# VHH binders against Growth hormone-regulated TBC protein 1 (Grtp1), part 20

Target 1, 359 residues: Growth hormone-regulated TBC protein 1 (Grtp1), of Mus musculus (Mouse) (q9d3n8)
Amino acid sequence: MDPAERAQAARARVPRIDPYGFERPEDFDYAAYEEFFSTYLVILTKRAIKWSKLLKGNGGVRKSVTVKRYVRKGIPLEHRARVWMAVSGAQARMDQSPGYYHRLLEGESSSSLDEAIRTDLNRTFPDNVMFRKTADPCLQKTLYNVLLAYGLHNPDVGYCQCCAQKPGSSAGLRSSLTGMNFIAGYLILITKNEEESFWLLDALVGRILPDYYSPAMLGLKTDQEVLAELVRMKLPAVAALMDGHGVLWTLLVSRWFICLFVDILPVETVLRIWDCLFNEGSKIIFRVALTLIKQHQEFILEASSIPDICDKFKQITKGDFVTECHAFMQKIFSEPGSLSMTTITRLRKSCRAALQAQS
Below, E stands for the ipSAE of ESMFold2; O stands for the ipSAE of OpenDDE; V2 stands for 0.75 times the mean of E and O plus 0.25 times the DockQ between their complexes.

## First folded at step 7 (VHH; framework vhh_7aqx_2)

Design k2 (from k1 with R27F; at its last look DockQ between E and O 0.59; V2 from the best seeds 0.00; counts 0 for: pae E 6.0 > 2, grease 24.9 > 24.2)
Fold by ESMFold2, look of step 7:
Structure k2 (fold): chain B 359 residues (1-359), chain A 121 residues (1-121)
Amino acid sequence: as target 1 above (359 residues)
Amino acid sequence: QVQLQESGGGLVQAGGSLRLSCTTSGFTFSDYAFSWFRQAPGEEREFVGAISWSGSYTDYADSVKGRFTISRDNAKNTFYLQMNSLKTEDTAVYYCAALEYSGDFPKYDYWGQGTQVTVSS
């Protein structure tokens, strides 16, 4: 049909609140979304049937070549929490720790930890109807509990360094923008379960993303340097551009790593990435990053200044390439080429040593 | 009072063709995505194919790709399954199902009663 007629019909059919509770922005392209979602709904239907057959019987989900393939093709929302809990090891940790989460909530918190969490609550997902103070029930209390429990569970993190010591300061990571509150918020939206959200957060922060959220953030800094090296190996023209302008990779990609793409990529795409992240680990972050850069290499190479490079890196996280999440996920497993954990481990060792020698 | 009714089933020789229809009432046809499913005796219900509410996208099970085609006719409140190059393993009861777009995640809430397709060797 006529584009104008499609736009009018789409505004009538596509809800203003997405399935996760987020209000769509004022300039949201309802017609483009309806076209995308009509295709994606058919894909989701096929996946739901396949997953129902896989999950039939008396069983949990265990890592296997079949589960890996199914996860890469997408987990239906009704199974997502169960699959994440299983493949991440969070279910096993929770089963081994009866009553532990509740006992953490009964523990003492410092006034500084409490204040830091409450500051982040006020800034977390103002465009989500379930996180507003007017919501009944309001998920802000659930988020507070998960962040408090995690801060007590892992004192090295203090849930987020921005909140533990220097309110309002942007020293280090732009402390007001760290991703852990956003990560926990997404986990709560998907699991609708405080304790499961806590154990999934532990899987990410404690095991999958080693040393991302500690005071030194050495793991985060290391992985940003690992990305720089991977770009040198796989996309040398982009590396030459970065070196020629003296741009720091942390300026371009820090939000990608620390927020796990929350508020960077469309929500459906973020969840598909997280499906694979929980099953296959941190190499997924590198696959996503390399795919974004490779797809837009010609656009990036047009840059003439550091601000222009920064602007292009913001722009490559938008548009149809990332909105079409099923096709996007197919590309993250083909476009980067070979990327082994052996290679990543060697690069992490080298980059970490170089960073520590400079301190 | 949503109703879906399959028709067009029957006995067909292997290699032949058959066209199934699903006639709908009690809802606004253009607001729905539609799917065909089938179930052979002793087996679980199997996805055959689906069409988006705009008609712009179709998808099929691997076992029927290239042989089966789904279409919709909004003027007649009907959608179709054209089955060509039929094989004996296509023998099953065929069901149509409808899914309304909503804030809820995809579930097929409305099903037809089924029509038998038998492919003789």
Scores: ipSAE 0.132, ipTM 0.625, lowest interface PAE 6.0, mean pLDDT 84
Fold by OpenDDE, look of step 7:
Structure k2 (fold): chain B 359 residues (1-359), chain A 121 residues (1-121)
Amino acid sequence: as target 1 above (359 residues)
Amino acid sequence: QVQLQESGGGLVQAGGSLRLSCTTSGFTFSDYAFSWFRQAPGEEREFVGAISWSGSYTDYADSVKGRFTISRDNAKNTFYLQMNSLKTEDTAVYYCAALEYSGDFPKYDYWGQGTQVTVSS
């Protein structure tokens, strides 16, 4: 079949709106996607059968070597919410706090929090049909509730501090809230449950990624520096390039981290990453970042300026490598090599101290 | 009308070989991925293996890896399950299935009627 014919055929077969409600871009390669998906469907089917068997036998999902292996190979959509809830500890917290979420929503919110959330709603997934105001159910309402509840639940998150600071300091608050709305949005898409989304958000922001969304964003800044150190260790040529140009890593990877790759990588790839993130923790973020950089090392090293570097880092988040989520996930566990939590913890400590000394 | 028809089943001794065929009609063969399933008496239907649209990718259940091979012939609208080193535990009704992209998550839309494979000790 002529490539053009194949492309046309694929466009006719592949819906413009993906299963998660996102409109595909105008330049979407339908043929490439169809080819990928034809293979991936087989993988998903096998995984679905295995997960079904696992879930029927154990009466519940518990962290184990088997679960870890299965999670790395992907969680079927039908089980994804359940497994996330279980392996993250969100289910246990929800069970221990009956009615807590609803009580949060019954509370009084500040006008500043409300305004901040509403602002975020307007920019959350404009290309998703389920988040439109006319959608039924309207996920914007759900998103509002989840973000409101969480803002009330965790006052250390930038949403709550907006209430205390004078109108002029709005820039810092906006930055801290940037990303959480996207995370919450994906959680809502997967769980289709408002309360579960809240508890999973709590797991991510409150336990897995501590201090990412504080006003100072110290945890986020720390982890960006940790990535820089890891790149220095594992990809010295890239590190030399960055240092030579004096590039701040925050310019390159801040959105990767704060959005947990939402709107950076394809939806399915992000979900596969999140499967592992909930089960194994924040180390997964570094594996993903290192894999992206390592895979495109030669390309990155061709950069001749800071803008060029920035552009290349944007480009490496696109294309077949990241679309082929199964192969991609295999790479994140092989390409970076050894990455122990001991190493991460050590680097976090040192990088955090350095940041604090500079402030 | 869409049709999948299994053939090649029968009685075979342990250690023997058997080749199953699934002949298809009523749809564009090249647009589909294909799978084999089996169901033993009193057991749930289980995945045996699959082959991608292009034929470039195959996957198998752990229990049959190294022994079973799936292939496809687009010219004949047929795909196959070569079963080597058969065991008594391989005794089951074998089903072929077709998988297409429907804009939704993976589901097999079309199934064969099944063919009996019996492996004797």
Scores: ipSAE 0.149, ipTM 0.639, lowest interface PAE 2.5, mean pLDDT 90
ESMFold2 (binder alone), look of step 7: mean pLDDT 78; pTM 0.784

Design k3 (from k2 with S102P; at its last look DockQ between E and O 0.71; V2 from the best seeds 0.00; counts 0 for: pae E 10.6 > 2, SAP .769 > .668)
Fold by ESMFold2, look of step 7:
Structure k3 (fold): chain B 359 residues (1-359), chain A 121 residues (1-121)
Amino acid sequence: as target 1 above (359 residues)
Amino acid sequence: QVQLQESGGGLVQAGGSLRLSCTTSGFTFSDYAFSWFRQAPGEEREFVGAISWSGSYTDYADSVKGRFTISRDNAKNTFYLQMNSLKTEDTAVYYCAALEYPGDFPKYDYWGQGTQVTVSS
């Protein structure tokens, strides 16, 4: 069968709306997806059996070498919310805080916070049938509540910015909420639970990635510079290309970090990354980024200008390498080599100091 | 009604071979992925191996890899397990199962009644 006939046959078998409610685009490669999913279904079956045995004991889910290995190999969708809540510490925070989330929803929002959230709601996941205003239930209200509660919980991220009503605050607020908007939306789709989504958002924004979403976004800027230094250490030819053109890493990877790959990589791949992110923390972001760059090093090195480099960085987030999420996840733990939190902490300290000296 | 029927089980000496068949009816065979599972007395049901809808991908449990082969014959609506170099540890009731694409992940929607395989030493 020729490729066009294979695509047409696969289109008849593969649903237009994916399991998470996203409509597939008109140019979606149904044949490639069918081949990927045929393999991934077998993997998911084996993982479900392994996880069922692990969870049958009286021990529950806690961080351990065994749980780490299982998480790296994939968490079945039916257990994902439970495992994320456990390994991130979000379950413990929720258990220690009865009624807290609902009390936040009784608080007063500022007009600028309310406007920023509502603007982003209308543009969040327009290709997802559950986020359309015609859906019942429509997840826009759930998303509004989670974002409102988080802005009140952490006013430096949302509430303080809105109350100041500075022009830079409004622009920074929209940018920060847009990133959190995508993150919270995915959490809601996976947990199907408003309060759990809030506590998982807190785990990411408040603990795993602190200072990414403040007005200055110092943590985000620092980690983009840390990536630049890691590329210099591990992929010197790419670093030489970047230095030769004077490219700013924020132009290339800002969305990777602020959205945690949402709408950058395929949904299944993002969820596999998040499985590890909740358990192992922020080093996972660097492993993903380094793996994307290393796999496509020769392609990136063909670039002759800054716009060309930007275009190549957009392209490396697409295709079979990232769609085949099980193989991809195996590579993020082998291809970057050794990457310790000690190294990351040292680089964060030096990069943060350099950024602060510039201001 | 959807039905799965295993056959080909029996008694075999260690080192021997058996071929199990799973005959299906009541659905479009090409729309399904298939797996073999087994359950020894007093133990949990365990995964043996699976084959995709198209037949383009197979995989196996580590304990049987290299010894067992899964195949499908869409013309006969039949799904097979070729078992070679059998060990006494392979003694179990063997079940076939079907999952409709794009059905629930990772659940199998339909199961056979099982066929006994006994490997003597």
Scores: ipSAE 0.000, ipTM 0.444, lowest interface PAE 10.6, mean pLDDT 83
Fold by OpenDDE, look of step 7:
Order: sequence, then structure tokens, then C-alpha cells
Structure k3 (fold): chain B 359 residues (1-359), chain A 121 residues (1-121)
Amino acid sequence: as target 1 above (359 residues)
Amino acid sequence: QVQLQESGGGLVQAGGSLRLSCTTSGFTFSDYAFSWFRQAPGEEREFVGAISWSGSYTDYADSVKGRFTISRDNAKNTFYLQMNSLKTEDTAVYYCAALEYPGDFPKYDYWGQGTQVTVSS
């Protein structure tokens, strides 16, 4: 079959709206996706059977070598929420705090928080049919509640500081919230449960990614610098390029981190990343970033200017490499090599200190 | 109406071979990936193998690797399970199943009724 014919046929067979409610872009490669999915479906089926057996035998999901291995190979959609809740500790917190979420929602919210959330709602997944105001159920409502509850729950996040009338803090709040709404949105899509989404958000923002979404975003900035150091260690040519041009890493990877790759990578790939993120922690983010850069090192090294570098970093988040989520996930555990939490912790300490010294 | 029908099951001696067929109707065969499952008495249904809708990829349970082969014939709307070097442990009801994009994966969309395979010592 002619490639053009194949493309046309694929376009005819594959719905414009994906299983998660997202409208596919106009330039979506349907043929490539079908090719990928033809193989991936088999893998998913096999994994579903394995997970089913695991979940039936153990009465629960606990962190183990087996679970780690299974998580890296992917969590079936039907079990994803359950497993996330379990391995993240969100379930335990929920169980220990009965009615807490609802009590949060019964509380009085500030007008500033409300406005901030509503602003974010309008920007959250405009291309998702489930987040439309006319959708039933309306996930936008759910998203509002989850973000409201979390803003009330964690005053250290930018949402709560909106209550402090300092005019200059509005810009910082907007930046800190820009990633959280997307994260919460994906959580809602997977859990289909408002309260579970809240607790998973708490796990991510409150434990796995400390102070990412604080007004100062110090944790986020720190981790971006950590990535820079890791690149220097593992990809010296790329580091030299970045240094030579004086490129700030925040320009390249801030959205990767703050959005946890939501709207950066394909949905299925993000979910696979999150599978591991909930189970293994924030080191996964670095593995993903390093893998993207390493895989496209030659391409990146062709850059001749800062704008060109920026463009290339956008491009490396697209295409077959990132669409083939199973192969991609295998790469993130092999390509970066050794990446211990000890190393990350050490780098975080040093980078954070450096950032604080500059402020 | 969608139909999956297994055939080719029966009694075979250990070390023998059997070929199962799953004939399908009521849907576009080329748009589906296919799998074989089996269920022995008193045991849970287990994955045997799968084939992608393109036919370019196959996967098998460890217990049957090297012995079983899955293939498909789009012209006949049929896919197969060739079982060689059969063992008594292979005795089960064998089921065929179909998956479609963008279905509620990894749940199968359609299932056959099953065919009995008995391997005697």
C-alpha cells in the first residue's frame, strides 16, 4: 500500500478524539500511531493479565521488587488509579483522614483563590471534550473542586498566597499554578474520582515534588539546575553547547518539570512516566529528561543559536521516539545510566545553596 | 452480529500437535489484534499468546514459547494457534479474543465460546 494510502486509511479508522477525550492535532500521524498501537495493544494485554494475577494474590499493592518491575512495564488503565493510590501513599492518607476532603470544600475560599482557579480552568485542556462546560459529567467542575481543596490544604502553594494582597505576587502565583491544573486534570482523567485525585495531587506536590509550586518555586529551579549538572556529567557536549550560548535551562525544561510532561509528551507516554513517578519518585523526571536529550544529542548539537536550541528542545518531545511509550520507558532506565537518589540529593543540596546565594 | 468461533480442539497425545482456528465475523478483521487464552479446570484463565493487527508482532506466555505459534489470515477473517509438542499441562479450554482501537484496552472487545483441548499422557 502506498504510504499516502496507508495514511489516509489510518486517518479514517482512528477517531479524532483519543480515549482520554483529547482531540488529536491536525498534524497527527495516524499511520505511525496505528503501527505503534498494533504492537502496544499486545503488550498491554499481557500486562493486564499479569497485574490481575498480582492484585488477586496479594490482597493489596505494596512496594516490592515485583511491583517495581511491573510498574516499569506499565499499569493497565483499569488498575492505574488503584496502584497509584497504593504506591504513592495517597490511599493511606485518605483512609486516615475520612471526610477531610469534603470539609475542605465546605470551607470559605478567598475570592483571589477562586479567581486564580477559574482562570486556570479556562486554560486547562481546551482540546479535551470532557473538560468542556457542557460535558456530562463536567470534569471542569471536578477540577475546580480538586484545585480548591488543594489550595486550602497546602498554603505553601501559590494558590493560598493570593490571599495576601501584595500586588506583585500575582505573577508568581500564575506561574506556579500553570502546571498544577494540568496535573490535576490528568489525575481526574485516570481516577475518575474527585477525592482520589486530590490525594494523588497531594502525593505529587506535597511529597514527591517538594516546593515545586511554592511562590518562589525554589524546588523547581533547583531541579532544573540539577538536570544541568547531570547533563554536564553525562552529556558533556550538550552541556558545552548550553554553556557556550549561555542558555538558561529554565527556558528549555521548566514546562517539562512543572507540568510533569503533561501536554509535552503523548498522553500514554506521560501516564507510563507517572506510573514510575508515583512508585519511584522524582528521579524519574531526570531520567526522562536525560533520555530525551541523549537520544537527540546529535540533533541538539547542530543548534547555532539560543532560539534554535529552544526549537530543537521542543522538537525532541515530538515524534515516534516519544510516541512509542514502551520502548521509550525502556530507554529511560538504560540510557541515562546510573542515577542514584544519593547523587540527586547531593546535587539538590548544592544547587539549592547556589540559588539561595544568588537571591 | 459479532462472532468469534473457535475450532480444531480435541484429544491429542502428548508430544502431538494441534491447530486451533478462530473464525470471526461482524467486524473489520484487519482492525483488530487477537489473542488466545486458556483455562484449565480449577484454574484461572491465562494468557497464551497474541498477535498484532498487522501481524508483525507476536507474544507468548513463557510456558508455551517455542512450542506455540499464532498467525492470522486477513483474507479468511481467521487467526490460528499452532500448538506443537503438546504436554498434559496444556489441557484446557482455549478461548480466542479480539481487541480494537480505540477500545477500552486492555479489555478485549469480543470473546469466543472456547474449544476443549485435551492432551493425554
Scores: ipSAE 0.006, ipTM 0.285, lowest interface PAE 9.7, mean pLDDT 90
ESMFold2 (binder alone), look of step 7: mean pLDDT 80; pTM 0.802

Design k4 (from k2 with A50V; at its last look DockQ between E and O 0.49; V2 from the best seeds 0.00; counts 0 for: pae E 7.4 > 2)
Fold by OpenDDE, look of step 7:
Structure k4 (fold): chain B 359 residues (1-359), chain A 121 residues (1-121)
Amino acid sequence: as target 1 above (359 residues)
Amino acid sequence: QVQLQESGGGLVQAGGSLRLSCTTSGFTFSDYAFSWFRQAPGEEREFVGVISWSGSYTDYADSVKGRFTISRDNAKNTFYLQMNSLKTEDTAVYYCAALEYSGDFPKYDYWGQGTQVTVSS
């Protein structure tokens, strides 16, 4: 079969809408996807069997060496929500706070919070059929509730501070909320449960990624600088390029971090990343970023200007390397080498101090 | 109507070999990945192995790795389980199953009725 025929055949077999409700782009390579999925489906099947056995044997999902290994190899969709809830601690918090989520929703919200959320709703996954206003169930409504509840739950996030600031400072609130709607959206897609989505969001924003979504976004800025330091350590040529051009890392990777790769990487790849993120913590974000950069180091080093660098960093988030999620995940645990939480913590401390000194 | 039919089962001595076949009908054979499962008396059904749509990828349970091989023949709408160095522990009913991509997440949509394999000491 010639390549054109193969492409046509694949297009006929692969649905335009993916299992998560997203419409595939017009330039989607169906043939490449089919090739990838032919192998990945087998892997998923094997993993499903293994997880089923694990979950039957144990009264619950607990952090262990075995669970860590299994998580790195992927969590089947049917178990993903359950495992996320368990390994993140979200389940325990939910169990300890019966009715809390509903009470939040019964509370009075500020007009500013409402407006901010509604604005975010309109831009959240326009290419997802489940988030359409006419969808049943309407996930926009669910998303609204989750974001509202969380805004009320955590006033330190940009959603709540808008209530106290004068109408003119709307620009700062928009920036802090950028990304959370996407995260919440994916959580909703996976859990199909509004309350669980809230608690997982709480786990991510409140514990795993502290201070990412504060008005000052100090945690986010810190971690971007941490990545820069890690790149200096592990990829000195890339660091030299960045420094030589005076490019700010925030221009390149801010969306990676704030969106946790949602809408940056393929859906399945993001979910595999999140599997590990919930289980192992924020170090996974650095592994992913370093792996992307390392894999495409030569390509990046060909850049001759800041716009060119920006373009290349966009391009490295596309293609077969990131689509092949299983191989990709193997790479994130091998390519960056050693990356301890001790190192990350140390770098966070130093980078944060530096940022504060500059403010 | 979709049909999967196992054949080739029987009695074999330990150390012997057996080849199982799964003949399929009612669907496009090339659009499916295929797996073998087995169930021993009093035990749960367990995974034996899988082969991808193209046949380029195979994987096996640890208990059978190196001894069992899965292959497929698209022209015959049949896939196989070659079992070598059989052990008494391999005694079970063997099932074939088909896995397709339908836009949903992976599931075995179709199953055979099973064929008995008995390995004697």
Scores: ipSAE 0.023, ipTM 0.545, lowest interface PAE 3.9, mean pLDDT 90
Fold by ESMFold2, look of step 7:
Parts: structure tokens; sequence; C-alpha cells
Structure k4 (fold): chain B 359 residues (1-359), chain A 121 residues (1-121)
């Protein structure tokens, strides 16, 4: 068939606004997307039926070997908020804290916190119709409330504007928020519930991600060094390339970690990763990173300079490998091999000590 | 009004074949994926198979793989379930359902009234 005829047919069928409110760009490949969704629709149908049977049981969702297996195969969007709340412990925290979120919003806030949040609201998801000031309701106020409450809840969180760039930034000089605005934005889009979004943000920032968002960002820096060590252990040719050019891993992967792949990978893929992140914790980030690098090892090894390495690391987050999210998620649990929390904990201790010795 | 209507059910002997049809009206047929479900007496409704809006992708319950085939005819606003090598366990009321296209999770908004399939031994 003529590629132009396939493209025109796909444009007629695929909506211009995606299910999450994001406008598709002018150069969006509707035909490729339609092919992806034709395959994924069949998978989603089977998952919906299995989850409906599981959830007919009593007592809500509880962590189990069965739930872990189901989560890895995909949570239906209609159940995603409920499952995230349950497996992350956010539901339990919310139930034990009646009125707490609303009392945070009634408290006094500093002018600098207010200004930092308001400045970045206009830049958070400019291509999302629900975040525009013309939307009714507009999710900017919801985002403001969640970020304000979290800043008051956890004063150690640094609104230091480094290590992150928000999509649609007009200039490269100004830093963005610590990535929490993008994370909270996705949580709001999925839950459509302000308080649930707050408690899910707390699960990620306060518990799952060890010290990513404090002013020193020691946990973030540590985990980037842990990735470097994992690549040395599992992908030594890539490590040799990086060492030979003197490239720092933080230069390549900082946004992967601090934004939890928001605006790095396709939305469907990010949500599938987050399904597992809420249930299994931070080791999922390493599985995703290692899988991206391993799949594209030969492509990365072709690099001849630092700019070339950076360009290749941007390219490996695009294309069919990451767009076909079901196959991608299967790979993150097979391609890295064994990756225990014992290994990660040991590497975190040694990498943290090395970073502190350099300060 | 959106309507789905099954037809083609009936009595058939084990090892035989039967083709079900689901005729649709009141919506744009090409915008939907379609599924077949079945329900035997005293049992829960179970998934049988699904076909994408393009017709290029299908999937089936394990119990019917290799025996059942789903197809669609956009010109007739109809999709089909070809059932071969029928077993007495396939006896059930068969329902068709429409899945609204989205980049989101499929939703079964529209259902037929069902057609009886009886497989005698």
Amino acid sequence: as target 1 above (359 residues)
Amino acid sequence: QVQLQESGGGLVQAGGSLRLSCTTSGFTFSDYAFSWFRQAPGEEREFVGVISWSGSYTDYADSVKGRFTISRDNAKNTFYLQMNSLKTEDTAVYYCAALEYSGDFPKYDYWGQGTQVTVSS
C-alpha cells in the first residue's frame, strides 16, 4: 500500500489530543502510532478482563506475588490510581492522616516558595489542554496546591533550580523546578484527585527515591554513580567507551532519574514504568536504564566524541523499542539479568562514600 | 441509537462449525474495536476474542485459540466469529461488544443481547 494513503487514513482515526490531554505535534507519525495501538489494544483488553476478576475480590488491592505479576503486565488506566495508592502505601498514609493535607493548605507559606511555583506553572505541560488557563477546570491550580502542600510537608525538599529542564522552556539558562512539577502533573492527570496526588508524590519523593530532591541531591548523584557501576559490571564495553572519553554519567542520565522519565519516554511507557516503580521501588529505574543501554549497545559504541555520546543517549529514548511499551516492559525484567536490592544497597553505600570524600 | 445484534447461533454437533455475526448501527463502525464474550449457565461471562479497528490484530482466550477466528467487514458494518471444531464446553450465550477507540484503555460501552450456541455430543 502507498505510505501516503496509510498516513491519511491514520490521521482520520487517531485523535489529535491524546487521552491524557496532550496535543500531538505537527510531525507526529499517526500511522506508526496506529500500528502500535492496534497491537496494544488487544493486550489491554485481556488485561482489563483479568484485573476485573482480581478486583471483584474483597478488601481492595494488597501487595502479593499475584498483584506484582499483574502490575508488571500492566494496570488498566481505570484502576491505575487505586492500585498506585494501595501498593505504594499512599492510601494507608492518607487514611491515617485525616484532614492533614487541607491543614497544610491553610498554613502560611513563604513568598519565595509561592513565586517559584507560580513561575513554573505557565511552563508545565504547555501542550496539555487541561493545564491551559482557558481550561475549565484548569489543572494549574490543582498543581499549585499539590506542590505548595508538599513543600510545606517536607521542608527539606529543595526548590533549587538545577539538574532539571522542563519541556517547552524558552531558554536554557534558567533552571526548572527539581522535576517534581512534572511528576505531580502526571499524578494529577491520572488520579484527577488533588489529595491522592499529594500522597502519591509523598510516596515517590519522601520514601521510594532516596534523597533525590534535597538541596544537595546526594541520593540522585549516588544513584547515577550506581548506574555507572552497574554498567561496568554488566556492559563493560560501554563503560570502557565512557572512560575513554571521560564522560560523566550525570551528563547523560540526570533527567532520566530526577523526572522519572517524564518527557524522555512516551507517556504510555512512563506510566507502565511507574506502575512497577510504585510496587517494587527504585530498582525499577536501574532496570529501565540498563535495558535502554543494553539494547543500543552497538549503536552507542559507534560514538567518536562526547557530543556524539550525548546525542546517542538522546536517540535511544526514542523509536519503536520504547513506543511498544508492552514488549519494552517485558525486556526490563529479562535484559538486565539479576539485580537485587542487596547489590543496589552495597553500591549505594560505596558510591555515597566516594561522593562525600570528593566534597 | 447504537445497536449491536448477534445472529447465527443454533444447535450444532461436536466437531462441527458455526459462524456468528454481529451487525452494528448508530455509530461509525471503523472507529471501534470489537470483542466476543460468552456465558455458560451458572458461570461467569468470559472473554472469547477481540479484533482491532483495522482488523490487522486479533487475540483469543486460550480455550479457543486455533479453533475460533474473528474477522470484520467494514462495508457491511458487521464482524464475525468463525467457530470450528466445536466442543460441548463451547455451549453458551455469545455476546458481541464494541470497544470505543482511544489511546486510552478499552471501554465496553455497547453490548448485544446475545445468541445461543448449543453443541451436542
Scores: ipSAE 0.027, ipTM 0.518, lowest interface PAE 7.4, mean pLDDT 83
ESMFold2 (binder alone), look of step 7: mean pLDDT 79; pTM 0.801

Design k5 (from k2 with L99F; at its last look DockQ between E and O 0.60; V2 from the best seeds 0.00; counts 0 for: pae E 5.8 > 2, unsure alone 64.1 < 65)
Fold by ESMFold2, look of step 7:
Structure k5 (fold): chain B 359 residues (1-359), chain A 121 residues (1-121)
Amino acid sequence: as target 1 above (359 residues)
Amino acid sequence: QVQLQESGGGLVQAGGSLRLSCTTSGFTFSDYAFSWFRQAPGEEREFVGAISWSGSYTDYADSVKGRFTISRDNAKNTFYLQMNSLKTEDTAVYYCAAFEYSGDFPKYDYWGQGTQVTVSS
């Protein structure tokens, strides 16, 4: 077929709603997507076959060198929830806590927690057909329940009324609630299970991302400084540019860390990152960030002002480099070079100490 | 309705070559992606290689990379597996399969009946 006939055929074959319920934008390139997906379908089929043999032969999923390799190469959608629950420890926590989630929902919430959640519900995924008020079922109630249960489970995140309501005094905590609504929304879309989503949220907020969502947000602030140090070590020209203009890393990458790339990178790329995040922990965030910066180093170095730097950091999260998720994921494990949790732990200790000395 | 027919199998000496063909009918050839699988006696069916419907992307099992090449001819509704440097371990029944492009997560819906490839020492 000629290119025009191929483009018309692609528009007829590719649904307007993606597999996760998101409506494709008006300017969506259906022909380019179909070519990408035909390639990715081959990859997914091979992965599905390999995962089915692994699960059949071993009877279950547990952390191992083999599972790590498989997770890095991609988890097929039909296995994603099961694998996330297993490798994150969320399954074990849920099994040890029968009835706990539902007992949280029976508890009385404060008016400030209820109001904070309801404010965020109306802003969560307006372009997703399953989160619209007209949907049947509408996932807004499911999202409310997961966020309510988590706020009751971890009151330090859920009970900061003055921070949630006072403009300018708790922007980080408001972002924390807003970020958690996006995270929980994705978990609900993938698991199709309210209780599993709660335990996966607990795995992320309570264990994988230490102190990101507490009132002081010290873990989040620390990790932004850790990224600055990693860039200084691995990409010194970029670090010199940032130092020369006095740009704070928190202004460039805060949403990358607090929202775990939701609404920053394409949905499938975010999910591939989360596959590895649940299995290998928070070092994955640094691998993604360093890969984005390193790949676009020449482009970033063209900046001549603070607005230029900000604009370039917005642009590097778009385009084919991040849309072609399989190639992207291969690069996050090669481009940054060595990056151990031992190194990250050491950097966290020194960066945290420096932040506390300032306060 | 949809029909896949493999051909080109046979007996070959180790180190030799074969070209398998998969002729398709009952659907529009360019609407599908195609792959080759193989099954040795007493073993599970395993992935050999696949080609996107445009022909721009191919993927192969590690055991056949560098030795096997998959291609397609949309005008003839046919896709091919060129097998070089054959080993006795390549002895199997070879199947072609088609991916349906309806929706974002198709499965293999259609399989050929298979063609035997036997590689002698």
Scores: ipSAE 0.106, ipTM 0.601, lowest interface PAE 5.8, mean pLDDT 83
Fold by OpenDDE, look of step 7:
Structure k5 (fold): chain B 359 residues (1-359), chain A 121 residues (1-121)
Amino acid sequence: as target 1 above (359 residues)
Amino acid sequence: QVQLQESGGGLVQAGGSLRLSCTTSGFTFSDYAFSWFRQAPGEEREFVGAISWSGSYTDYADSVKGRFTISRDNAKNTFYLQMNSLKTEDTAVYYCAAFEYSGDFPKYDYWGQGTQVTVSS
């Protein structure tokens, strides 16, 4: 079959809206997707059977070597929410706090928090049919509730500080809240449960990603510097390029981190990353970032200016490498090599101290 | 009408070989990936192996890896399960199944009726 014919046939067979409600872009390669998905579906089928057996045999999902292995190979959609809840500790917290979420929603929220959330709602997944105001159920409403509850739950996040700052300083609040709405949106898509989404958000923001969404975003800044150090260690040529041009890593990877790759990488790839993120922690973010950079090292090294570097870092988040999520996930556990939590913890400490000294 | 029909099952001695066939009709063969399943008496249906749409990728259960091979013939609308070094534990009803990429996440669209494979000691 002629490539053009194949492309046309694929376009006719593959729905414009993906299983998660996102409209595919106009330049979407349907043929490539079909080829990928035909292979990936086989993998998913095998994984579904394995997970089903695992979940039937055990009274619950507990962290283990087996679970770790299975998670790295992917969690079937039907079990994804359950497994996330279990391995993240969100289920336990929910069980220990009956009615807590609803009580949060019954509380009085500040006008500033409300406005901030509503602003975020308008920009969250405009290309997703489930987040439209006319959708039934309307996930935008769900998203509002989850973000409201979380803003009330964790006042240290940028949403709550809106209450204390004078109406005119809206600019600072916007920066800290950028990303959380996207994370919450994906959680809602997967759990289809408002309260579970809240508790998973709590797991991510409150435990796995400490201080990412504070007004100072010190944790986020720290981890970006940690990535820079890891790149110096593992990819010295790239580090030299960055240093030579005086490029700030925050310009390149801030959205990767703050959005946990939402709207950066394909949906399925992000979900595979999150599978591991909930189970293994924030180390996964570094593995993903390092893998992207390492895979495209030669391409990146061709850059001749800061704008060019920025452009290349955008490009490396697109294409077959990131679309082929199973192969991609295998790479994140092999390509970066050894990455211990001891090393990360040490680097976090040193980088944080350096940042604080500069402030 | 969509049909999947297994053939090639029977009685075989341990260590022997058997080739199962699944003949399909009623759909575009080239648009589908295929799988083999088996169910032993008193056991749940288990995955044996699968082959991708293009035929470029195959995967197998750990219990049959190295012994079983899946292939497809688009010209014949048939795919196969070559079973070598058969064991008594391989005794089961074997089912063929088809799925396409246009569907929801991994749901088999069509199933065969099954063929009995008995491996004697």
Scores: ipSAE 0.043, ipTM 0.578, lowest interface PAE 3.3, mean pLDDT 90
ESMFold2 (binder alone), look of step 7: mean pLDDT 79; pTM 0.802

